VH-VL binders against q9yfq1. Designs and how they scored, part 6

Target 1, 117 residues: q9yfq1
Amino acid sequence: MLPVNPRDLEKMMRRLGIKVEQLSADEARIVLGSGETMVFRSPTVIVMRAKGQPPMVYLVGDYTVEKPREETAAEITEEDVALVAEQAGVSMEEARKALEESGGDIAEAILRLKGEE
Key: E = the ipSAE of ESMFold2; O = the ipSAE of OpenDDE; V2 = 0.75 times the mean of E and O plus 0.25 times the DockQ between their complexes.

## First folded at step 1 (VH-VL)

Design p9 (framework fv_praluzatamab)
Fold by ESMFold2-Fast, scan of step 1:
Structure p9 (fold): chain C 117 residues (1-117), chain A 122 residues (1-122), chain B 112 residues (1-112)
Amino acid sequence: as target 1 above (117 residues)
Amino acid sequence: QITLKESGPTLVKPTQTLTLTCTFSGFSLSTSGVGVGWIRQPPGKALEWLANIYWDDDKHYSPSLKSRLTITKDTSKNQVVLTITNVDPVDTATYYCAHTEYRYGYNYFDYWGQGTLVTVSS
Amino acid sequence: DIVMTQSPLSLPVTPGEPASISCRSSQSLLHSSGYNYLYWYLQKPGQSPQLLIYLGSNRASGVPDRFSGSGSGTDFTLKISRVEAEDVGVYYCMQALQTPFTFGQGTKLEIK
């Protein structure tokens, strides 16, 4: 319940030097300091810009909270990274990521990489 | 390298219109987020912001001087022009133009011209 | 308009000694984004102002690490850990939270 219609509000904001823009978005994700992620599906995104001032972004809509990814303490050796990289035909960096995701399990990492299309 | 240089008359009589030109290089006013501002400094006094113009031709003026100020740009010539009408001896100052940005983490007036001293006297 | 007040207005310093300049704003410069829209400039004699510190505490490119900015809200400080002859000039704080952008009255740093 607004005392002015959207067009009047936009005109008033423009007279104050504030540009208001509504963006169409399918998803928005905000990673919080806690490690949790706020996930908005099909939110209304409103951006307010005033030259010489920082932009203000408002997300309107329901959100869900995704828990932080669990920490992995698996040991990853350079030998294991090299083996996975060679067998899966990927870079050392990509092999390291797969090993981290697999908790250091070489076989699982290779299957994950070879399972990609 | 961003460089700016002010040009205009060094002596103007009271009641006349003062026109100053800022010519720049190393950036374009067609680039989103970019702007140019004018700041002045009377001899021995503090800095005073006058006006800003941005890539999208949006203009901002010091409220106390707005009725006397006009800022325009010529993007193809890399120039910004400031005009001050009905000048008075109190408008005697060194006039600077400066580069500014409007984007996340933005800086105001990161690169300044050398300044041009304008004396208003009969 | 936001009023910026600096102290001291005159600061004579012996080379090698530290120097400190204060800047106070008539209203908070802390935005909901978490940034303080406070900037520090140095104007050396006969030269144009040059940016020293942006967003309260960040050094501009090429600025020696002997310069540091601190503070939040309405109270800000610029510190020089060891003053050198080349640091002589007038220091200005500026707020960019809202237009009109406003400067402090300036602090003149001079060698004793």
Scores: ipSAE 0.000, ipTM 0.542, lowest interface PAE 15.7, mean pLDDT 84

Design s1 (framework fv_siltartoxatug)
Fold by ESMFold2-Fast, scan of step 1:
Structure s1 (fold): chain C 117 residues (1-117), chain A 122 residues (1-122), chain B 107 residues (1-107)
Amino acid sequence: as target 1 above (117 residues)
Amino acid sequence: QVQLQESGAGLVKPSETLSLTCGVAGGSFSGYYLSWIRQPPGKGLEWIGEIDHSGSTSYNPSLKSRVTISVDTSKSQFSLKLSSVTAADTAVYYCARGRYYYDSSGYPFDYWGQGTLVTVSS
Amino acid sequence: DIQMTQSPSILSASVGDRVTITCRASQSISSWLAWYQQKPGKAPTLVIYKASSLESGVPSRFSGTESGTEFTLTISSLQPDDFATYYCQQYNSYPYTFGQGTKLEIK
């Protein structure tokens, strides 16, 4: 079994013929499948390499979890502007402004324009 | 560039302790393993042991009961003590650096000191 | 411990010759083998690492190969500077072990 202490872990790995390098990092970030990010501040990074195997990396230190990054707003296309203008009966520029205000949401843009006076 | 240089007494009496120091210039201890290797006159090379920047050691089992390697990062040096010496310990002693290579998963000795002859004699 | 056996122990050759020296490990060491050159009165210097990788600054006439537990060092065209003793070393497991050396001498 692997020891908990980084020093003992390094010593054990070296005895097994696994080459160990210890690095000090300012930050490490792991983006999880959930979209959350584990953020390590000033972690100790232990890189271990065994013959014929990819490197194994141990991050040692406390971490915090950040919420997923805000989704990039959908790009506003000329086709979207034309569709909103046609459906709402407004100018292309007025439709573009409504799409910008709705973050690219065509239905919301149409509702905003049809509700305006 | 990294330079290693051995120093210490060149003559040791039987049963006493052999003590050598290796000065490391031009590089950090971080990310490197430092070894002692010896070569009896006219013979081949024998690895004695290694140490890293944290003081973790590994010794050749044939010498383990007699060997101590220590590191002093503030002085950029590491040292060898070999106790209870006999004539069989007469050799040129080298310090050497084992450099981690990304693609090798190992550390062959890329830099060596010039070596210092230690004679065990009364 | 892993035994490293070199052959031949002594090799006589002339400038311009192609020479090959062999190193055999008593157990699998994968590719974790280095070759060193040692001239009289000097420290060894690294020539080849990971069985076949040429160390920076070493002339391209040096090359290494591996086949199972057998490793070779080849010098394609001997130069005067190449006459030395060569050692192989495994760094797969502790303790690190060296071959007994091959002395390359001028004929």
Scores: ipSAE 0.000, ipTM 0.530, lowest interface PAE 14.2, mean pLDDT 82

Design s10 (framework fv_siltartoxatug)
Fold by ESMFold2-Fast, scan of step 1:
Structure s10 (fold): chain C 117 residues (1-117), chain A 119 residues (1-119), chain B 107 residues (1-107)
Amino acid sequence: as target 1 above (117 residues)
Amino acid sequence: QVQLQESGAGLVKPSETLSLTCGVAGGSFSGYYLSWIRQPPGKGLEWIGEINHRGSTSYNPSLKSRVTISVDTSKSQFSLKLSSVTAADTAVYYCARGVRGVIYYMDVWGQGTLVTVSS
Amino acid sequence: DIQMTQSPSILSASVGDRVTITCRASQSISSWLAWYQQKPGKAPTLVIYKASTLESGVPSRFSGTESGTEFTLTISSLQPDDFATYYCQQYKSYPYTFGQGTKLEIK
């Protein structure tokens, strides 16, 4: 089935008493169960909220698929792992895991391991 | 100074299993990934697979159905078994150490051992 | 699998020459590339990792550069000890893959 036009969807939802908000977005990323990431450039993003239900998000636009290892591994170096291990007082293995979880962000990895904001 | 040394039979018959061991001396391999790489005579390098000290493995998909890598931490050794060999498996086999902590490049290599597959 | 293609396959040069060999990845590998030197009858030795970082003990005449999916290894003033086969290797994704090699030989 073809996707519903965003303008038509917005009009329909508002008639049903559902709160509709259009967001200005430069990028959207969806990490799939496979570990692959769908990357949308300048998508149309519509958020629909109905009382008593979680929000529903409607994304419209072309996307590309990034491999999981390409995203995480590209940011991680031997030096980064060593620095995180030293600063947080953990093993290299724990530091690597924290860096993978933070997308290679050294500061965030250290904060997560130390339990700081 | 860490050193790697390959050992095992240099002649294997077609259809049999190629078995090699790599001894690690002069340092711990805890936290390292250890790889097997091969090189047919006059040709380039092919990565076979890797293992860490906890026994976690990754194999080249082209060889996955035939390859098994194992580690024996108490003997400071890791081993390669490649089943159902043919003449195409004739090569110099190297063991090599990946850099500590994450999967990277190989900084230490064994001297290599020639395995010939022939009847 | 990520394919690594080296050029040229054979390079003839004289001592003192500036030589450059190239390695191209079939898809993005960021900077996750190493260069190895292999002398006849010996195991490969690491020269450069992370595209441009020189391994400890490797002479400063060796350098690496990156431009998109193309990588180069340059020897600024070739010495007799540098005649060898050079291999690039990507370590971005499994399986790790090597280029087919560039043989640097005496002109």
Scores: ipSAE 0.000, ipTM 0.494, lowest interface PAE 20.7, mean pLDDT 79

Design s11 (framework fv_siltartoxatug)
Fold by ESMFold2-Fast, scan of step 1:
Structure s11 (fold): chain C 117 residues (1-117), chain A 123 residues (1-123), chain B 107 residues (1-107)
Amino acid sequence: as target 1 above (117 residues)
Amino acid sequence: QVQLQESGAGLVKPSETLSLTCGVAGGSFSGYYLSWIRQPPGKGLEWIGEIDHSGSTSYNPSLKSRVTISVDTSKSQFSLKLSSVTAADTAVYYCARGTYYDILTGYRAFDIWGQGTLVTVSS
Amino acid sequence: DIQMTQSPSILSASVGDRVTITCRASQSISSWLAWYQQKPGKAPTLVIYDASSLESGVPSRFSGTESGTEFTLTISSLQPDDFATYYCQQYNSYPFTFGQGTKLEIK
């Protein structure tokens, strides 16, 4: 006989398969290996979970593609690295990586290092 | 985040009714089951029962004839009444949150507990 | 009712040791088992849920495994803060039931 308690029924149903739920989102961004970003506006997000397995996430909706930041990259100078290191309070190596990631944009590099992006 | 706190009389006479309240702060009752769990001194844990925001209850069959759990959403609290108490009901009483299955976070067992309150049954 | 049996009842160990606590269910509970840590005078806290999932904020030295109706809690390198009583709990069926507890104490 089926359990009469709602909690027991929920537990039994959970054991029988994957859980699927549809969520609404305002935006999703996926940075691809190419450096391009897929931007979804108001996508539907479908999350599927099975116990003992990693979750699966599906995005449904139109998207646009933004160009990689690296295509606008400027040459990184030692002076720029020193400025970013001082302003963000980090090592020269960390500052250089942030500048490389920002395409030479000093302000963006500082914001990335301070976690204020 | 959500915090739970027990309150009520620490001393109850044999044959009387034990009454406790659990205050819920920092979150909603919606989507959650709230449980009472007890622990006699030096012994293990025993689940008493649970309630959701709509007042739907499930009780441990060993205590069902004596236990009533109720909820007051306007006060953000739920309560336990255990009638006809004896020395065997002396225990620390905890309230705890069990959650429904949440697709984003998965299932949680009793993830938030109150600090516990000792109730002694003695003349 | 599902009976949960823990072993050992008392476990003596030293800082740095690998310790394992076992919990056996009297019938199938799938993976619907949690482990709690309780320090003297304090409420229990959740360590592991769904047999093997580590609760947020719990150190990675804690892990859980399952094999049929046998479940284990392992602490890979025991720290001073880990000395406590540990309880398993099944939430597969009403009434929810706990093991009798394992007291982890200093050797």
Scores: ipSAE 0.018, ipTM 0.544, lowest interface PAE 5.9, mean pLDDT 83

Design s2 (framework fv_siltartoxatug)
Fold by ESMFold2-Fast, scan of step 1:
Structure s2 (fold): chain C 117 residues (1-117), chain A 120 residues (1-120), chain B 107 residues (1-107)
Amino acid sequence: as target 1 above (117 residues)
Amino acid sequence: QVQLQESGAGLVKPSETLSLTCGVAGGSFSDYYLSWIRQPPGKGLEWIGEINHRGSTSYNPSLKSRVTISVDTSKSQFSLKLSSVTAADTAVYYCARVERYSYGYRFDYWGQGTLVTVSS
Amino acid sequence: DIQMTQSPSILSASVGDRVTITCRASQSISSWLAWYQQKPGKAPTLVIYDASSLESGVPSRFSGTESGTEFTLTISSLQPDDFATYYCQQYNSYSYTFGQGTKLEIK
């Protein structure tokens, strides 16, 4: 049985030479070896330090797992390239590059080519 | 009973290296960290850095490029080297003990202090 | 660095007075704060550690309190031997930092 009273827990840790800090965080992200990311929203972060030891960080709270950001395989058609080239008044080559940079978003590609912020 | 005693040259020329030693008597080296702390005449206290019996060090960021702290367990000594000194490094230098795992971290024993003057 | 600010810089008092010295940390340091007494020409000596724990051999008239990032050192009935400069020091984070000092002098 561990003390449930925060003051008693802190006193016990202090006698062991362990410094305990509780931090409030808006978000924590842990990128795993698999490329997946654990995402914590508003976790409680507990940092424990002892002389001569590396710090120990505990995250308390629910998390979700995000798969690696997958490049959306948006099909860029010749029709889309032609439309962007016509609307923006640029070459097919420039239109294709803009579509690649926008991930296939025709409206965004046109906006980028026309230089409007 | 623990005693700490600083020793070293009291006069150092500008641009040279200040070298001090702290002798430790009574008590085990493994039980604590040792710090160097300085005090310019008429001013407050400034922490320089610390070391443990394994030679692990932490330094004040403002001094880290010039400071080296080392331990010699065979002589029961800790040493401070501060390179490229200027008049701003004139101070009384203290060594002090921090006990590792009892009742937190505190400087419970201090040496007497040794005045180091930087002048030509 | 964590900044430690002491007030007042100079405190004039008489024997028998209750005096209080304050120290404020620029961020949370939990209870990792010590108070030191330094007499002219001498090394500092530990008075209070962990914000409120009295060091062995220190008279019981000394006490410390904490409230958030505010810390106080109180001497309940000032004695002649207590006239000295007092420093607070945080040891929560590297670099360890000291307050500027409070000189307690005879009124």
Scores: ipSAE 0.000, ipTM 0.506, lowest interface PAE 13.5, mean pLDDT 81

Design s3 (framework fv_siltartoxatug)
Fold by ESMFold2-Fast, scan of step 1:
Structure s3 (fold): chain C 117 residues (1-117), chain A 121 residues (1-121), chain B 107 residues (1-107)
Amino acid sequence: as target 1 above (117 residues)
Amino acid sequence: QVQLQESGAGLVKPSETLSLTCGVAGGSFSGYYLSWIRQPPGKGLEWIGEISHSGSTSYNPSLKSRVTISVDTSKSQFSLKLSSVTAADTAVYYCARGRKYYGSGSYLDYWGQGTLVTVSS
Amino acid sequence: DIQMTQSPSILSASVGDRVTITCRASQSISSWLAWYQQKPGKAPTLVIYKASSLESGVPSRFSGTESGTEFTLTISSLQPDDFATYYCQQYNSYPRTFGQGTKLEIK
């Protein structure tokens, strides 16, 4: 489909009972399954709503892609954080940081928090 | 040094359940995904599935109706059960460890030696 | 499922040669690709992860590159110990999928 005049498109959508709202945003981030993040700066956000259906959201604007670092992006569970915090006698925030530094290794995280033997 | 070793019956009858165990020694069990991969004689590698330390599983859709992977942290082992086997399931079965990564799975940094399972009467 | 296609299926080469093996994904997998080496009768071992990162203990003659959905494994100066079958594997999405393998054999 070729692009149409925005005013004509809005009139057509309203005729179909679809409400079109345009928002201005400072930033939008979409975290992809790959771990990469699409970062939009000052995008135009278009929200289309039809009665009885979830909204449809369109982002218009240039984006950049931020790549994760795999070692620092290791998955850490809440249970792992709680276990490390309890075993080392530290806060949940300190435990999470130690787990991030150890790549999720519980034993290594505990050793780091208690000092290197 | 991390070592993984498969164990279980090398011969399984058609229609029965293939059962294997992987023992993990010498390294961290937590923070890693534990996977099963198979290789039919003279063929390539096929991913069967993986399990996390907490027991969350992901299976190859082609096998998911027949596959169960479980973990026993107290014994430092995880296991594979594949039901209703046929001759097509004859393969060398490997267990492997992968690193945890946000938003994506893991590459397999350590592998067991592999164990041949033959499906035959 | 994401299909991984390797080329060539068989590569004949001599010691000292520069060899390149290619792996192509049927859709985008970002940089989430690993290369494994498998010698006859042995388990695979990790060579490269995240498309271009060399695994610890692997000789520096091994390198990986990426360009879109095309990935390569290069051995800059082939040694006798390098004759093996090589597999690529994507770990971007489930199910994890392997290429069919490239057998590197003596010319």
Scores: ipSAE 0.000, ipTM 0.504, lowest interface PAE 17.9, mean pLDDT 79

Design s4 (framework fv_siltartoxatug; at its last look DockQ between E and O 0.01; V2 from the best seeds 0.00; counts 0 for: pae E 16.7 > 2, placed apart)
Fold by ESMFold2, look of step 2:
Structure s4 (fold): chain C 117 residues (1-117), chain A 119 residues (1-119), chain B 107 residues (1-107)
Amino acid sequence: as target 1 above (117 residues)
Amino acid sequence: QVQLQESGAGLVKPSETLSLTCGVAGGSFSGYYLSWIRQPPGKGLEWIGEIYHSGSTSYNPSLKSRVTISVDTSKSQFSLKLSSVTAADTAVYYCARGRWLQLRYFDYWGQGTLVTVSS
Amino acid sequence: DIQMTQSPSILSASVGDRVTITCRASQSISSWLAWYQQKPGKAPTLVIYKASSLESGVPSRFSGTESGTEFTLTISSLQPDDFATYYCQQYNSYPLTFGQGTKLEIK
């Protein structure tokens, strides 16, 4: 059974010939595949190195989970709509819909409108 | 940007060992799980097993007695061996990258390679 | 092992239709469910992860929902490029398991 105290773990691992180093960390962040981030404040960080193996990192502490920032559509102004309508040769309403579908990206909206025929 | 490509013999005799290699290019594979997944012609997908870059493996219990997955980090390659094959092992074999989480869904797949088991 | 059962096995639809494909898990898998699209002769590609999160670059007409152990993939306005076979996959527990597939074909 491994000790949970980092100091005791270091002593045990030193007896087994495993090099142990504690890192100073103000925080640690683990970015998950979901886009969520585990945020540790003032964690205990221990790096263990055995011969012929990649380093292992022992991270101990409470954490919070930050969700990915929700992306919001860019603001769509009447000026943007007019520019798209003029450049693509379409009505204001067609231009507005294309801008909404393009997240406010004027260049993409124009490209979509020209490519729909 | 990550690229996976399967290679190996497309025809294997019954009772012999199927052997495939997956090459990983266009990015680091450190910190990812790589899986082997197969699909018999006209049928669904079956997860075979996975390997972490450290060499740690997990296998589908239905295949565990016959499967070995290994890694050669110097060549950026992962390998599958499936012993004692029968016609039931005829399938398209894919390698795929597992995402960040401890449990896995697959964001990159190789093109797949058909392996036929027949005499 | 967690069994994933898809329905229907084959779905015929026309361009512009709203279509739904369902996947049922044999036990709770929380939200740990992915959807893949596979075209003939090609590898699967990721569409949805975590039951409802849209993969980057996938059109917004795709969406996913869950209710208990039932998961649904919806295409709100079917386009010609959407005709393919769709698979669900649970990643709650090992072994990782897939549904048997739903072929979405042109009427």
Scores: ipSAE 0.000, ipTM 0.512, lowest interface PAE 16.7, mean pLDDT 82
Fold by ESMFold2-Fast, scan of step 1:
Structure s4 (fold): chain C 117 residues (1-117), chain A 119 residues (1-119), chain B 107 residues (1-107)
Amino acid sequence: as target 1 above (117 residues)
Amino acid sequence: QVQLQESGAGLVKPSETLSLTCGVAGGSFSGYYLSWIRQPPGKGLEWIGEIYHSGSTSYNPSLKSRVTISVDTSKSQFSLKLSSVTAADTAVYYCARGRWLQLRYFDYWGQGTLVTVSS
Amino acid sequence: DIQMTQSPSILSASVGDRVTITCRASQSISSWLAWYQQKPGKAPTLVIYKASSLESGVPSRFSGTESGTEFTLTISSLQPDDFATYYCQQYNSYPLTFGQGTKLEIK
């Protein structure tokens, strides 16, 4: 357990040859393996450095979790739109709307535009 | 690497038919929409029409009654005929290749050929 | 037919300037718009497609934006090679239509 008092922590670390620096940050973001991001607003950052070792960084503050950037629905590409527009004989925008309504399903978009379904 | 090159008579008499051919080299013209676009001296661009290697065509409605575009797959060429020409048809004529299917923006253009309509 | 209107028709600027030219569609075309550069005596060359996508080989100082039926082409720091006439083109629907052009000339 590390001491919660920054001054006490600094004194202990100096005695161990570890330099302690306290930084005030506007924001910190940690991208987790799940794809979620921990967002810290105005955290206190404590950096501990020992000669010949990588620094240890301690974040103190409240955080929120942002869900992964949503790539779960297949992105509709301009190539998908062009293919649907070609097959159905409609404008690019009509093809794009049909693809959005079909969740990116090219065959369903074409059937919708041809008045089938 | 893809190159387009226009050819044909640079002078056409009023009321006659303007005929141009576009040769496509350096890449396949098959599978692409190929267009004719014109530009009167000192003015902007006007799309004339397009053709696919199957012979399927689309024409600008303003020119549709006078325009025929045809394709010769054996020579990797496509051609424009514009009938009943007048001085208003004097322009630089370009052939151009669309990116892919209905993505009809043009990444390759011929150098353009000036056709003057005069008696 | 979809009418494309560019403004200004003529723009005078100096090397190093940031310039923006505008293209407005008479009806919604979503992002289905391209920009071309044309130098005197030469064929047009593609600069931007799908409103904001930079064509391969085009310098990063060129960028496009869209807002409803209004589209802009911006050059962040003009170079001598950038003085040319610029055209927008919609490819949402037939017939394909171009703007009337914006001539970018040396101030």
Scores: ipSAE 0.302, ipTM 0.724, lowest interface PAE 2.9, mean pLDDT 84
Fold by OpenDDE, look of step 2:
Parts: structure tokens; sequence; C-alpha cells
Structure s4 (fold): chain C 117 residues (1-117), chain A 119 residues (1-119), chain B 107 residues (1-107)
């Protein structure tokens, strides 16, 4: 059984001769076989390395599960593109790509574009 | 797990129409752009065209006059017809699904089916 | 049409080598560039999308960069499983177009 907190885990692993590194991350994502994605916000990331073995990553923190990628999406309309272009002050082409990247979510597309400023 | 599978005749005579079908299983059919891509033996990849579940299509201008892509949402299938074929149309034909929603790069591919144009 | 020019067409390297494949677009494609790996007799598999985003399940030794209309795929340390043909593909404009491919072969 592994300890629940990074501090105790690190101590345990060091006793086993495993090198432990703690990293800071703003976000971590795990795409599951189900198509869902586990999203960790500001998790504690512990990387454990042993000679001759692949590294192990230990994520500690709360997470949310995003819906599967396999959802039906609506078509992006020219009106949507125009709206995003106007609101974000970008070209139609840029707006279109932002919408595509955002799954047709107008609000997200606008935020994405404005975030690049 | 999403799976795409091409089916159709592997041999077509010159001037006839190449006809292929792609079945999509294990995932959503609607909500993604579905494409046909071909690869002549020993050569690179060529995008043929795409279709959305609504029936909206886009074709490569190089093939537009000869290409028809259709979709049957009830069967989770889409098809390719290429008319007036010549030896130049001999290729492995792939069906592919675009990344989530309307992105036009491909994360799921069929294994491909060889279509040979020969008399 | 947007032409994607890859270089080199053939690249011979050894296991452990660092290799870089380049793809140049004939016009701006922003970051809408994907890289694929293709083994003989198999369909292409996605490696990189949006120029530098690593596809899930792809080893971290793969990376992508962009500079203007020039894009690179780098493998930091070649493994036996990496010998294949690689293609870039732009998805900025219709028609979608691929590079001519780079065959990465064992030296």
Amino acid sequence: as target 1 above (117 residues)
Amino acid sequence: QVQLQESGAGLVKPSETLSLTCGVAGGSFSGYYLSWIRQPPGKGLEWIGEIYHSGSTSYNPSLKSRVTISVDTSKSQFSLKLSSVTAADTAVYYCARGRWLQLRYFDYWGQGTLVTVSS
Amino acid sequence: DIQMTQSPSILSASVGDRVTITCRASQSISSWLAWYQQKPGKAPTLVIYKASSLESGVPSRFSGTESGTEFTLTISSLQPDDFATYYCQQYNSYPLTFGQGTKLEIK
C-alpha cells in the first residue's frame, strides 16, 4: 500500500533505493481508455526513478472527469464564425480554427483567442 | 475503442467506378468529419475528400469531378465513389476520422484497402 | 493548394541518434500541422498535432517545433521501433495536404 501524501511516499521510495523528484504542475491530464479525461488542477507530481525501469509518476490531488471525446458535436456555422471573429477581433479563418479547437463553443473560442493577446 | 474498416472490390477495370465503404464502430459517427485518403504503392498520402454526418462534403480539387462521398448515418457508414478510373488510381485507400469534432487531422484510421485498376 | 515540403526524403540513422525532420509550408498554416508515423503495410498513426502537441501514448522522445512556415519533428534518441516513414500534414486550408514523406531507415 502506498502512502496517501507525497512526503511519506518520498520517504518510502528512498528507503527502497528509488530516486524521487517532486515537480510542480498547473494541470495534469490522463486520457482514459473509456475516452474520458481525468483533469487534475495544481496536482503534486512525484516522479520515481529506478535503475533499469521506466519512471513512475504519482499524481496527488483532486480531479474532475471530462466527458468522453466521442460525443456528437454540432456543425460550426458561418454565423458562429462571424460572431467569434467580431468579438475577438480576428479573421474569419482564425475564428473558425478557434471554434474547431473549442468544439464549437463560442464562449470558449473567444476566450481562447483573447488569451493569445 | 473506435474502429474504422474499409470494404469494397479490390479490382476495378479502367473507366469503371471505384466503390468503397467505411464502417465506423466503437465510437461516435456523428460529430466528426470523415475522410478518404489514398496512397499509391510506394508513394505519399493524398487527401480525397471528407463528409460530415449532415451530408456536407469537401473534395480535393484534383479529384472533384470524379469523386462522390456519401454517408449513411443509420448504418454508421460512409462511402467513396471514384468514376472513370485509370491506373493512376491504383492505391491503398484509407478511411479516417478527424480529431474530436471538426478538427482536420486524423487520430483514427482504417487499416486500408488496396484497389488495383487493371484490365 | 498549400504545398508541404519535407526534408530529407530519406534519413539514415542509428539507434540512439538524435534526428530531425523538417516540413516547410508554401504559405502560412499557423500552427495547424500534424505529424504521422507509418510502418510498412500499416496505416499512419498520429504523433504530433498543432505543431508541438504530443499525441497521447506517443513516447516523450518525440517532439515538434514551429517557426514561421517551418516545422520540425525531432526524435531525441532513436529506438528500433522508430524506423518508419513520417509525414507532415497541414489542416489550415482546403485541400488538406501532406508532405511527400521522410523515410527514416537504419544505417
Scores: ipSAE 0.006, ipTM 0.637, lowest interface PAE 9.8, mean pLDDT 89
ESMFold2 (binder alone), look of step 2: mean pLDDT 91; pTM 0.943
ESMFold2-Fast, scan of step 4: ipSAE 0.000; ipTM 0.509

